# Designs tried in a protein design chat: VHH binders against Serine/threonine-protein phosphatase CPPED1 (CPPED1). Part 27

Target 1, 314 residues: Serine/threonine-protein phosphatase CPPED1 (CPPED1), of Homo sapiens (Human) (q9brf8)
Amino acid sequence: MSAAEAGGVFHRARGRTLAAFPAEKESEWKGPFYFILGADPQFGLIKAWSTGDCDNGGDEWEQEIRLTEQAVQAINKLNPKPKFFVLCGDLIHAMPGKPWRTEQTEDLKRVLRAVDRAIPLVLVSGNHDIGNTPTAETVEEFCRTWGDDYFSFWVGGVLFLVLNSQFYENPSKCPSLKQAQDQWLDEQLSIARQRHCQHAIVFQHIPLFLESIDEDDDYYFNLSKSTRKKLADKFIHAGVKVVFSGHYHRNAGGTYQNLDMVVSSAIGCQLGRDPHGLRVVVVTAEKIVHRYYSLDELSEKGIEDDLMDLIKKK
Key: E = the ipSAE of ESMFold2; O = the ipSAE of OpenDDE; V2 = 0.75 times the mean of E and O plus 0.25 times the DockQ between their complexes.

## First folded at step 16 (VHH; framework vhh_7nfr_2)

Design p4 (from n5 with K102P; at its last look DockQ between E and O 0.51; V2 from the best seeds 0.00; counts 0 for: pae O 9.2 > 2)
Fold by ESMFold2, look of step 16:
Structure p4 (fold): chain B 314 residues (1-314), chain A 119 residues (1-119)
Amino acid sequence: as target 1 above (314 residues)
Amino acid sequence: QVQLQESGGGLVQPGGSLRLSCAASGFEFDDHWMSWVRQAPGEGREWVSSISQKGEYKYYADSVKGRFTIARDNVKNTLYLLMDSLKSDDTAVYYCARLYWPGRTFDSWGQGTQVTVSS
């Protein structure tokens, strides 16, 4: 059994980078391209929600398995293939220390093994994956299971930043880890400014805001007003054009100056009217175009012609 | 304002059947999971069943699986509980409840309808 066969089956982020996309091969514009964004498969939430008890592990997740298998099947049928599939946090429902966490994790790993090997996975940490109040121990366990909690990678001249947004929500039990991310982020944003990259894109689980930078603090679904404004201003100064998030289990978003906040609904439990779905994100030299599809639409009809035309242009 | 009005309760013999209804108004009914919760005399409220926004997912407490069926009509904004093979342990006031964020809990309740199962 080789080291790859005995280790994780995914290209896990380590060293603050992702080996599936070596920077020396990806730092120059090679678009257009597209990727698929999913969020919140959150194995266990549907049962926990159904009983009105979301603070426990959820002892049943067969529906999330079926939905995530449907998502994987839809992605595997896409032609041309997407450059990667990003899961934007809350991979499972049971928080660290809660029952069923191991079983939910192993079932999600099994489902994700079916993703076409030519389509790298990008895994973003959510509050359920590392805890609402993370510690060094919960972060380290996430990293052993899924890879680094924050990292960057390049695809076709576009810089992607994956952030651990729980450090912005509640770093009280891991302030030095937050400080390390802050320092690292400033370095990455400096690189984005200096290289004049084609685009810079952020993935983080918790949205900056749901509709407006000036909205009231929700105390769960958005970052606090002072925090979100500081981050948004840093992103804008560095030329970041869009932040993609999950967490809300509904589609949402808005624009602050020239920064788009895109909140994508869930593969798993829906808290509103949106269908279970995935977001197709097309990156051209000029712009980033995205659209949310239900799993059924994507499976049956594929990507609509206007987006496919953007993908095929060179 | 949110209003939930339960009906259809009554006195029934063991093994009998009832159909409960809950008329909903004052909110977007099809935007929410809905639930039935019951409260027996001298006891706390017990979750019975829940149904997703479009009825795709239905969940039941172990004590009622196979005997109760939850349903909804999003045109009439009405939630139903079809109760069969009733037992004395099913005696309770039955409440219609809305699942709502924030708090991740049941947030709105009707006045309830009494179900009494006695020989």
Scores: ipSAE 0.539, ipTM 0.806, lowest interface PAE 2.1, mean pLDDT 90
Fold by OpenDDE, look of step 16:
Structure p4 (fold): chain B 314 residues (1-314), chain A 119 residues (1-119)
Amino acid sequence: as target 1 above (314 residues)
Amino acid sequence: QVQLQESGGGLVQPGGSLRLSCAASGFEFDDHWMSWVRQAPGEGREWVSSISQKGEYKYYADSVKGRFTIARDNVKNTLYLLMDSLKSDDTAVYYCARLYWPGRTFDSWGQGTQVTVSS
């Protein structure tokens, strides 16, 4: 189905929640389900990277359009339908105030409108979305365009937390906004503990770490040791089991105590050796299983039987 | 010290073929994206092609797409550019360049090799 045919409206997060999932209906466990996770469509990066000018907006992004269209088509063909489709940041390449930002944004919106209406979109903010050093203005622009930058929602007894991880990276120009999220997060984690949610899952753009909580600071691809440790401890204490992210344009991850850090490679530009792809995340009462698929694999073969069987088991 | 050295340039007739090589040393070659960039007389630098660490991803400028093939041998620390169906407009100095992250720029260049397409 072409983008023009879908005519869908984005369900944007507002009031720090997502209306597509009423909490009153979604706060209790109802059985296994799955969702699709993408990261970094980042329209414009492929060209920018190829020319060695990645800090500026690329002037071409046709390939990213095709890739994202393929992703959307693959998702729409899935049966049963995923509960939602989350994009873990860097939606476009042009940072705030940079050339082609408007055009890239409009093209991405056009492509995403082709997503089945029964599949809500969950949009996470990345550094290209709100800037390496976010401001009140850049955050406001994001919120106006895509919805709240941090929010929570329930699906079948699972609490999902979307965080603006740029506040953890560089809040120097918006310390009050960071403080607000910090307070909000503490409240949400308290809720997770009190309600004994089946699972709690975090979405953010910048990984806590790529391989180990004790790894060296990358200064770009992971959060600082002090920051990631504090967050990880907070998450663990609240019973968060998995953190999903993008940003690295490679598959990566590790475990810290009982917390899994899952870094998903990109729909768009690859910086490593992974194929363009999406992650399928299956949620059962007991566990969370995830697998990265190439776009070709997902398009041609769909979800593998062993994962589907987990969903069918009530 | 990072070193890049291009070779394989020369004079060729329109429709002919050339194979460029770039010998890399002084760094972990297979950790980096590599690119070819060309500069024609009196013109600015033009990106030609890029290749990922293991060659999984290859990108080309529209002007050379379908005619040029980028490749690499990580055992030999060598970058290649196979140029087929050469045109007069392909006449330029061709440079090998290393892409660096997080700098996201070309941080190293070779001296270049001259390619001349003329009847």
Scores: ipSAE 0.011, ipTM 0.277, lowest interface PAE 9.2, mean pLDDT 91
ESMFold2 (binder alone), look of step 16: mean pLDDT 86; pTM 0.873

Design p5 (from n5 with T105Y; at its last look DockQ between E and O 0.09; V2 from the best seeds 0.00; counts 0 for: pae O 4.6 > 2, placed apart)
Fold by ESMFold2, look of step 16:
Structure p5 (fold): chain B 314 residues (1-314), chain A 119 residues (1-119)
Amino acid sequence: as target 1 above (314 residues)
Amino acid sequence: QVQLQESGGGLVQPGGSLRLSCAASGFEFDDHWMSWVRQAPGEGREWVSSISQKGEYKYYADSVKGRFTIARDNVKNTLYLLMDSLKSDDTAVYYCARLYWKGRYFDSWGQGTQVTVSS
């Protein structure tokens, strides 16, 4: 049996690649296709947020379990099936070394095992998964549990890059690890620039920006001006079309030149008006079209006809 | 400008009931979690209860579970706290607060309403 059949949906990235999508099978354009993006299930945050003390108050996560189960059920009903389901960071609330982290992790694994085996999971690290100030040890724990913290893979001629964005926020306790990602990223962007891919797409937990490249530094929800401009310019030069992120627990984003920054709201705790939800992302030969759905909308009504027409159009 | 105005406090005997109200204006009320926080004389502020944007989630401090009920009316932009089975330990100034993230969880507070429980 294949690794997917024996191990379920967890295709842990290794060697900076994802075995669920071997490059020799996926490097040619085979669209249109779509995938589902979720963010911030963050088991424990709803309770911690409710008390106003996220450092000490994350000892319940039954609501996040139910919400993530609802997300899985909605995804499993989709026809045709999405190519993959990406979780864009903050898988659980408890940071490395904090209480309840093991229990939250095991509960999330149990819920995610119910995803249809034909739909590979893609896991992006968030600040809660790897720590606000990651160390070699916290990165190793993440990699042991979920797979590589940064890697690339191909689907239908599209290059996807998964980045550990915490290295851009605070690499002070792991500068060599940041340097390794920087080197690797330059290599991947060189591949994207050679235009042998139909599109290039980035997943990272921390958004470059929430509305505009010129906005003030938030010191938590966006990357600093110098960092985000440097990254955005590298992405644009390499032909990256869009960056998808979570972290903000609200829908947000904007455009800088020809690069879209898409911030997707949470499966778990909502910090604004958005409903708990998932983002449908459709990839055509010409463009990338996406829409945020509440869990109820997606489960009850599926994908709206205009997007479904794009998915089914050859 | 965010405005929060608490009302409904007063003097009550042990075992009695009160309903606190908080009128909110100057922001999109149903975008935010709202909380009640109390402060007894000479003490720090103690979280009492919180309610999500549409009222889907309600949480209570252990000291008030089963006795207090939080509610909101998003048409009237009003937060409520129904307080039953009041005890002397519930004596405090009660504030409503808006939850917000930027290094602090409560970014806006009302002026408070005094609740005094005494025989």
Scores: ipSAE 0.569, ipTM 0.830, lowest interface PAE 2.1, mean pLDDT 90
Fold by OpenDDE, look of step 16:
Structure p5 (fold): chain B 314 residues (1-314), chain A 119 residues (1-119)
Amino acid sequence: as target 1 above (314 residues)
Amino acid sequence: QVQLQESGGGLVQPGGSLRLSCAASGFEFDDHWMSWVRQAPGEGREWVSSISQKGEYKYYADSVKGRFTIARDNVKNTLYLLMDSLKSDDTAVYYCARLYWKGRYFDSWGQGTQVTVSS
């Protein structure tokens, strides 16, 4: 595929921003809008999980293809169109260097190419995308394939921050990259405070916490207490109101002071009782409202009237 | 050496109950997620349930939700599966498996215990 063909399909984040949303046009509040949030399409996990062979990246992912296609179709039917579609990490199952990674990547790209061109894609990196222990090489590969691993963009006066949360989990093989993101984040949060943005929202893969800031450290699903507290405090201080994540393959969340942690279940493999689905996030001047939909619900019924009414009210 | 040994399987009538046990040795049991996986005759392996290190998180396949309960005793290094309202479709060899969660793979298996649900 020519570089031109790859560039035309995905507005990739570059230079730590997303060109699809010019800041000069998007830095002021223009009215209510909504976006769609998905997480963990993770092509290959369903099969891998069923057999316990997750280490080899899974050799089948047709079901994930179908699910993601259904998601894309549902999104494309929405009227008005969402401002963007964000995927909160674990795009595919095969970690760097694992079998089927190329094939899974290509299939996901193929599926995502069907997203309406008027709906920019926002791609967040997960641990399966860059590894449990990311390296400069794995991060570079991600950036080459999907775009910058952390970046910011404005939509209608709202500042969106995409973070690489793996740097908070295990930066041992790339401490300099973590440091760079830390510095960048501080700068972005300063901007949020100084410009009095309408809202500031964070996207990352690994949740700060699943239910409570004081919950025990999970082996896998949340950030350590020390790390999540530090981040949460930083976010709160800057006026961030909501953090969205995936990774848990279940809906979860909680609040800490003025910060909402929202964990969205997966498009792909479910570990809990939640249906395959997407989250609709409505942004008004005063509040952020979100609701999880099954793919079937969204496909058949669309967005419910009470949420749509929020968008229509100027 | 990691060892997992299942027990508690047997023949039961539909609607009956069984309790499976898995004795673990050769590793720090409370540091690992544990899982039950089953395999019916002529079928592939099917994940049944998983439990986190301290039991805070439990997950079940849709086919067993509401009927099966996974538990663990970290003092006894034992994994349990309580199976209620058993159905013919639950007939399988049930395996205890150690899950390396960060890698999301089963790295150790028991020999399995046969569960047969028949009238």
Scores: ipSAE 0.036, ipTM 0.415, lowest interface PAE 4.6, mean pLDDT 91
ESMFold2 (binder alone), look of step 16: mean pLDDT 86; pTM 0.872

Design p6 (from n5 with D31Y; at its last look DockQ between E and O 0.02; V2 from the best seeds 0.00; counts 0 for: placed apart)
Fold by OpenDDE, look of step 16:
Structure p6 (fold): chain B 314 residues (1-314), chain A 119 residues (1-119)
Amino acid sequence: as target 1 above (314 residues)
Amino acid sequence: QVQLQESGGGLVQPGGSLRLSCAASGFEFDYHWMSWVRQAPGEGREWVSSISQKGEYKYYADSVKGRFTIARDNVKNTLYLLMDSLKSDDTAVYYCARLYWKGRTFDSWGQGTQVTVSS
């Protein structure tokens, strides 16, 4: 499909970058900004979860549509506009080859088309998007539908890295793809170090950890101890300060040395007590501040003054 | 090289108790889930129990639930299986296994220790 045919919906990552943010214009610090982070709209999970059939695709996802629409509306009302809107994976519930996948995909696309054109979408792949055990085929399908599964882009002197974290979870059916990302990541991290970026931030679906780098491996919600330590060390060495993720459907996180792991709860199904919501991330020259908002709060009140003041300060 | 060595097996009467140990070496013990698997004569391998790195998560087969307790000492690099209320059906060779967590497969095995429950 020619770039022209896709032109009407949202900018897709291609060539391991996001055209919405030309590097030549975005590689230098220009001042504080903010972006919105969502996770796990996961159309279909609410119903599936309610019936105890969470491993299969849900046959209803109206609630997720409404929630995501509310999110989009809230985002569109924000002033000034966020630099971008990132979705940290599990876009829909139906895994590759499962029922309702096409319908869920189309509905999500429809909803996301309502995002203001001035707000680029950054889409991260989750396990429901490419499978628990991704294949070349599932990854290709994702890339065709949503854009590159891993890529980088610059915004105001900040380097953003989007990773396919499923390659860290189970690359058994696509080891070459994992290797390619590994090499690419090393190159990107080298760039981060060499160019002295203001900040480097990572987006991925599966958390490194939920609370502590030393926590026990959860079969589902975190990366293995060996993997997460290696990645964390690599990130830290390159100066990455924050990793954002979803997948947990709860707010969580922790710190490891100078690295913050931020797990954002879901737009869609909640597994804990958190409200449906979005995270506002404010980036200043000195720090990265983030806060989780319920959709209602964000819709009704917008971003709080203390955060807004940070982005107004030159 | 990964090494696992089971001990503590033996002959016990029904209703008796045993404590199995597995000494681990050659890898970061506290980075891995560990498991017990048993094999009765003429039967396939049966998963018995698994434990996470710090013991936060413990899982048991239904056949041993309530009777067996899995534990570990990461300082000693040792895995344990406390077996209470032993039954004849518990007779098997018990293996210590390292669990490759992401694949839910076992990537390393001990030589096993024989447990015989007989009157």
Scores: ipSAE 0.346, ipTM 0.713, lowest interface PAE 1.4, mean pLDDT 93
Fold by ESMFold2, look of step 16:
Parts: sequence; structure tokens; C-alpha cells
Structure p6 (fold): chain B 314 residues (1-314), chain A 119 residues (1-119)
Amino acid sequence: as target 1 above (314 residues)
Amino acid sequence: QVQLQESGGGLVQPGGSLRLSCAASGFEFDYHWMSWVRQAPGEGREWVSSISQKGEYKYYADSVKGRFTIARDNVKNTLYLLMDSLKSDDTAVYYCARLYWKGRTFDSWGQGTQVTVSS
């Protein structure tokens, strides 16, 4: 796809930064503010799941289009406008090399172009976007299409880190790329410790854990116990307050020491009882407050008054 | 223990109608997508239809689309397949199944109910 077709709200991350939020203009506390988190639009999964064949690309995604359009319309109606809209991975269902991947990608880009131009997109890579076992080639394809797979940016004195969590799950075909992220992350976490930032927040597709840091390994929906403990301890030492993830297609999470793990349910296919939805995340000087809304609830009623009051306080 | 019991099959003339039922127990019925699959003599299993947890999404194989309707009653923990305009090609044993992510497909099947469309 040409860069012109990705214009508008697509401020593709490059150079490990996001141009929509120049660090020079965003490094000072300027809250409160809020952002919207969605996850797993995953064009194609509903049909694939319905037939019991999730390893192929899924040959129908009309429902995911409708749901994601509903999400975009709900976001566009919000006042005041959110600072950004983050999609926390699994943008489409067809993995690299699977049928329908190009068509799913084109349709998602078309739907996302309707997001209000004042609301930048933040795109997180998921296992379906880069493959369960990513390679340099699958990572390069993602970056050409959506922007960098890991990067950081500042909003109102808050450091946001976007991680490629598949490097923690299976880096076997791209060990040098994982090493590059590891080195970059240690540098960013050092900056978070040393620089007076108001908060630090992580987006990654695969949750550290679903309920408790000590839970059993799921080997798909959470990171292994040794990996998640190492990451969580690094995040806590650096003062990271919260990790936001998708991947589980259900709401979940818990707290480990001072770190919240927030798993948000899907815009697309539901694997449990949660409705299709979005998470409103409010950032104040003191705390980060979040709430999951169904698409219907957000479209019809907007953000509840208690959260809106936090957004309006200075 | 998961239990799925199909019923409602029988002999019907071409163009006729049947309503299949599947009584479910031993799991949280409304947590899962449910499906109908069928197996004709000498053939493999063919996916027929699936329904989401609350019934908001319904999918059908091309061979039955427009003729079959899947439904569920989450109070009675029962899955249904309403079959209209039946054809000889619909003759098969019909099974209900539960979708479960760990298997990435159906993880439980019922005993099946025979549908025979007389030629």
C-alpha cells in the first residue's frame, strides 16, 4: 500500500517514535486526559471460529467491519475528544502467508480512515499480524503496513511504551530483533526511572498474566511464568503503573505489587460472555482509571459522568 | 461432565420440515458458541451451522443457507436447528457440538439424531 493511502489518521511509528506526539511538545504534564483502547478487531476470526478452523484466514469478516465501524463512530462522537485511539493487536485474522490477508488489511485500513483526524491511532502488533513465530520478513511486512512494531511516545508528561510481545513468546526465528527490543526497552525503562514523568504505561498484545502473576502457564494467552515475572519486575522497578493488553478476547487482569495488568476484551470475536467493546482510560496526575464499555453502551450513552468529571478536572 | 443429547430427527418427505433439539448439561451453556455438524453415510463430518453465546451471530454452510435456522434457549440450555425445504442431500446423522478455544475447534459432541429425507 502507498504512504498516501495510509494518510490521515495513520501516523505510522518510525524511528521508534510516533510523529503524532512530538516529544518536545508532550513531555510536560498536561493532564488530565483520556484515551480509548480497543483490541482484536481481527477481521476474519468470527467466521473462522464459527467453523472450527482458526488456523486459516477466515473468508468472511463482514461482522468485524460492522463492529469496528461502530467503534469508530462511537469514538468520533466523544466530547472532549480522546488524545488517541490504541488498537492493542490482532488487527486482522489471517496470519502472514494465509489467504485473505491482503483483503482483510485493505478493509481495516478503509474503516480506520474514518476515525476523526484529531484522534491519532496507535497500533500494536499481535500474533496474527506478525505470525506466531515471527521472522525478519513478517516483522518488515507489519512495519511497512502499520508502522514500527515497538516504539515509545509521550502524551502530557506520560511515557507510553508499545511492545512487540511476540518476541517474548517465540523469538526463535528472529533472535536479533528480540535482542534489539530488549536493549531498547532497558533504555526506555531507565529513562522512565530517571526522568520525572507523571506515569509510564505499556501496551502489548499478549498479557503478562490473566488473573495472578503466579497462575499456571497457559502457553498461548499469557506469557510463561519466568518471562512474565522478569518483565513485571523490570516494569515495577521503572515505575510502570499499568500494562494494557488484548489477545484473550475476554476481560481479565489483576495486580502484582504496584503494577496493574489490564486485559481488554475484543471489538471482534468474543470467546466468553463480554460484549464487544472499548476501554476508556483516564489519566490524572495521581492515577489511571479505566472502564470497559460495550459498543452499544458507548454509542448510545457516551462516557459515564464520574469518568467525565475526572477528565474535566485540572 | 459435559453432556449433549440430540433429538427431533426422523423421516420426512422432500420439501418438509424438522426441528432438531440438543439438551446440554455439565457446563456453562451461555459461555460458548454452539454448532451443528452432520455426517452422511460414507462421508466425513460436515459443518452445518454455528451460533454465538447469546444468539447474535448465526452462520450457515452454503449448502443449507436460507433453509436452516439455528437457535438457542439459554434458559433451557437447549440448542435448536430448524430445517425447512429439506432435500435428499440433507440425509445424515446430525450432531450438536460445543466450541472450546483450547482445542481451537469443537471439543464435545452429542450422540446424534438421524434425519432421513425420503426420495
Scores: ipSAE 0.688, ipTM 0.874, lowest interface PAE 1.4, mean pLDDT 91
ESMFold2 (binder alone), look of step 16: mean pLDDT 86; pTM 0.872

## First folded at step 17 (VHH; framework vhh_7nfr_2)

Design q1 (from n5 with R104W; at its last look DockQ between E and O 0.89; V2 from the best seeds 0.00; counts 0 for: pae O 3.5 > 2)
Fold by OpenDDE, look of step 17:
Structure q1 (fold): chain B 314 residues (1-314), chain A 119 residues (1-119)
Amino acid sequence: as target 1 above (314 residues)
Amino acid sequence: QVQLQESGGGLVQPGGSLRLSCAASGFEFDDHWMSWVRQAPGEGREWVSSISQKGEYKYYADSVKGRFTIARDNVKNTLYLLMDSLKSDDTAVYYCARLYWKGWTFDSWGQGTQVTVSS
């Protein structure tokens, strides 16, 4: 693949939209579909984590390469093809300005280039991608490398919103960027209400919460109570049914009123007992069903019949 | 209460072998990465090796690669370090440490066991 072609694959989010999904063609319900969700390939974390010092680690990421390759292979084998493949942040481990960032980025790009071209990539930014305290510079770098950090797109009457959740965690060095996203989000949510979309779904890196809207502030793995409540209320008001995230390297989640928070475990490093894996998300007119698969399961057996049956029902 | 207790240290000649053990209690052992860290006299703590929850991933410091082997028995809640081809520079107090996901650091330590390599 030429450099230009490679660029095209990863720079799909521009102007706060995805060109792969023309809104004019995707604004109405056309039937059930599914997509694949991954989180935290985070090239370099396994090694960095093992040494007990993530700040100075991350000089090896072969395991993450193999895992992500397996994920890509599994995805490419799926029939019918998923509508898209979303990665919910922490693409690589090296934060801005840290060693190995360039090499990790290039290796991840290399791996992801193997994804079938008919399967658009949706890339979400995490704290390792833009920093714990993002700046205009780090955000710009991300956008230059991977595409817009927040954007929306339509698929079959479903509105998808990709958010930069780091603006909610620590916007102290880029308050204007946060404000811009806030305004944009309000506009998008208004559209969701006005057009009576079949569904509205949010992708972000940092979970609103892990188990409960009322849980204690972790200050790392979840957003603050004040912030998550405000966002949740906005989402609920607009009819958003599900928020997907990564960041936790464990499967988690909960429900607040009619909003589901789904935290997906990682393709890369596992902090708990979950296998390396991907989440299959099936969207029907009436509901959104999701299931976490190990890479082995997905590679060997594919998507289970009960989920496939949902996709076949028109 | 999290408890880690090292054993197996002692005096050995250069080229000799030792097996260290760490008995873990008070937490879900198989839910945590575990590590060995050592401290030589007059020096800071040095990471030696780590192992993932199920032993799928093993990592070593360059100084011990090819000589040391980390292992674990999750049924017995025990961490091991097999040390072969020991050198004088391996002389240190060896600590068992738990890696904790919150904070991305070592959060629990044993009391340590002395390893002395001398002719």
Scores: ipSAE 0.056, ipTM 0.539, lowest interface PAE 3.5, mean pLDDT 92
Fold by ESMFold2, look of step 17:
Structure q1 (fold): chain B 314 residues (1-314), chain A 119 residues (1-119)
Amino acid sequence: as target 1 above (314 residues)
Amino acid sequence: QVQLQESGGGLVQPGGSLRLSCAASGFEFDDHWMSWVRQAPGEGREWVSSISQKGEYKYYADSVKGRFTIARDNVKNTLYLLMDSLKSDDTAVYYCARLYWKGWTFDSWGQGTQVTVSS
């Protein structure tokens, strides 16, 4: 990695890994630790939504800027510092080729640059970032802008997998790319099983399900029943304990056998009653404990004592 | 079932004011963004204004900015549109509408209330 890349905007995932967490330094259990999960800043959606016309990409995103700045400020105040901050997709609203996409991207980069330098960013692709029907070109654009669309990394003996979930929703214009992710994923899951990782955790934008593995397909917000069952069974067999997602703009989730599906609400536009917020995720030797906080709550009060006790044990 | 009922329309002189109300029932009102949409004779529907669940965000079409104010009362489940400095081109039927995630647009509409701005 060149000195310019290391000193640039962000550490970008490359080579299916994240340089901020070299595997040689992170492969051994060293917990407890915690990280912050946000989702769907989606610069442009609030204005587009307000007009009832989401197709035009939203020509204003001042509120998403302010909300994401608030999120960054809340994260920067946390002590001890989280190990990383993951944004679980739909970084901006404008789809590939739509107006305002460049401006939304540059504004989000500027806002994220204010994150404490000691807190690495983990960026997950969403359908708005690569398109509802991704192509090799739209995936290449994402990778140039933000880094690899799928990759893995280790923190404190925990394997984290970042997936491009749009390949599971609509791979029709990029079947070879989906095949490459599938083969890579099987290899990563084999590593998780073989090494008996302390935990294995998945980030993907589109939830497997919103409440139950058996629920009806909600043709936009969950993966189809056959697809989600196939993925969930692979994850369970490999010992993955939890999948974190965004996309729904509401908090949701459930459990299928030993696998938790956690759907986190948005930093940006709210489609329901949840406040704008972030999720605190604490990783202990035996379990993963998480809680959604409003931006105001986290900024004013910090992390509640019961979670802090878990973070500070031994 | 979602029910939206507008009232407060009428005949008014240019430069005058009106206040529209929309009584909402059959859903959790404070869980949704709400909007006003208008339709002039022979024209399509035109978005006018929207307000977020708690009223923290308010948006207006350029044609009404500075003249119209949207508000809501989540205790009474009522949406309002305060219309000032009315012009003849504000003449339309005004509809209360709910924004809904399924379809990403308006899913429920009131019957409308007529506003006529004429000397």
Scores: ipSAE 0.673, ipTM 0.883, lowest interface PAE 1.5, mean pLDDT 91
ESMFold2 (binder alone), look of step 17: mean pLDDT 87; pTM 0.882

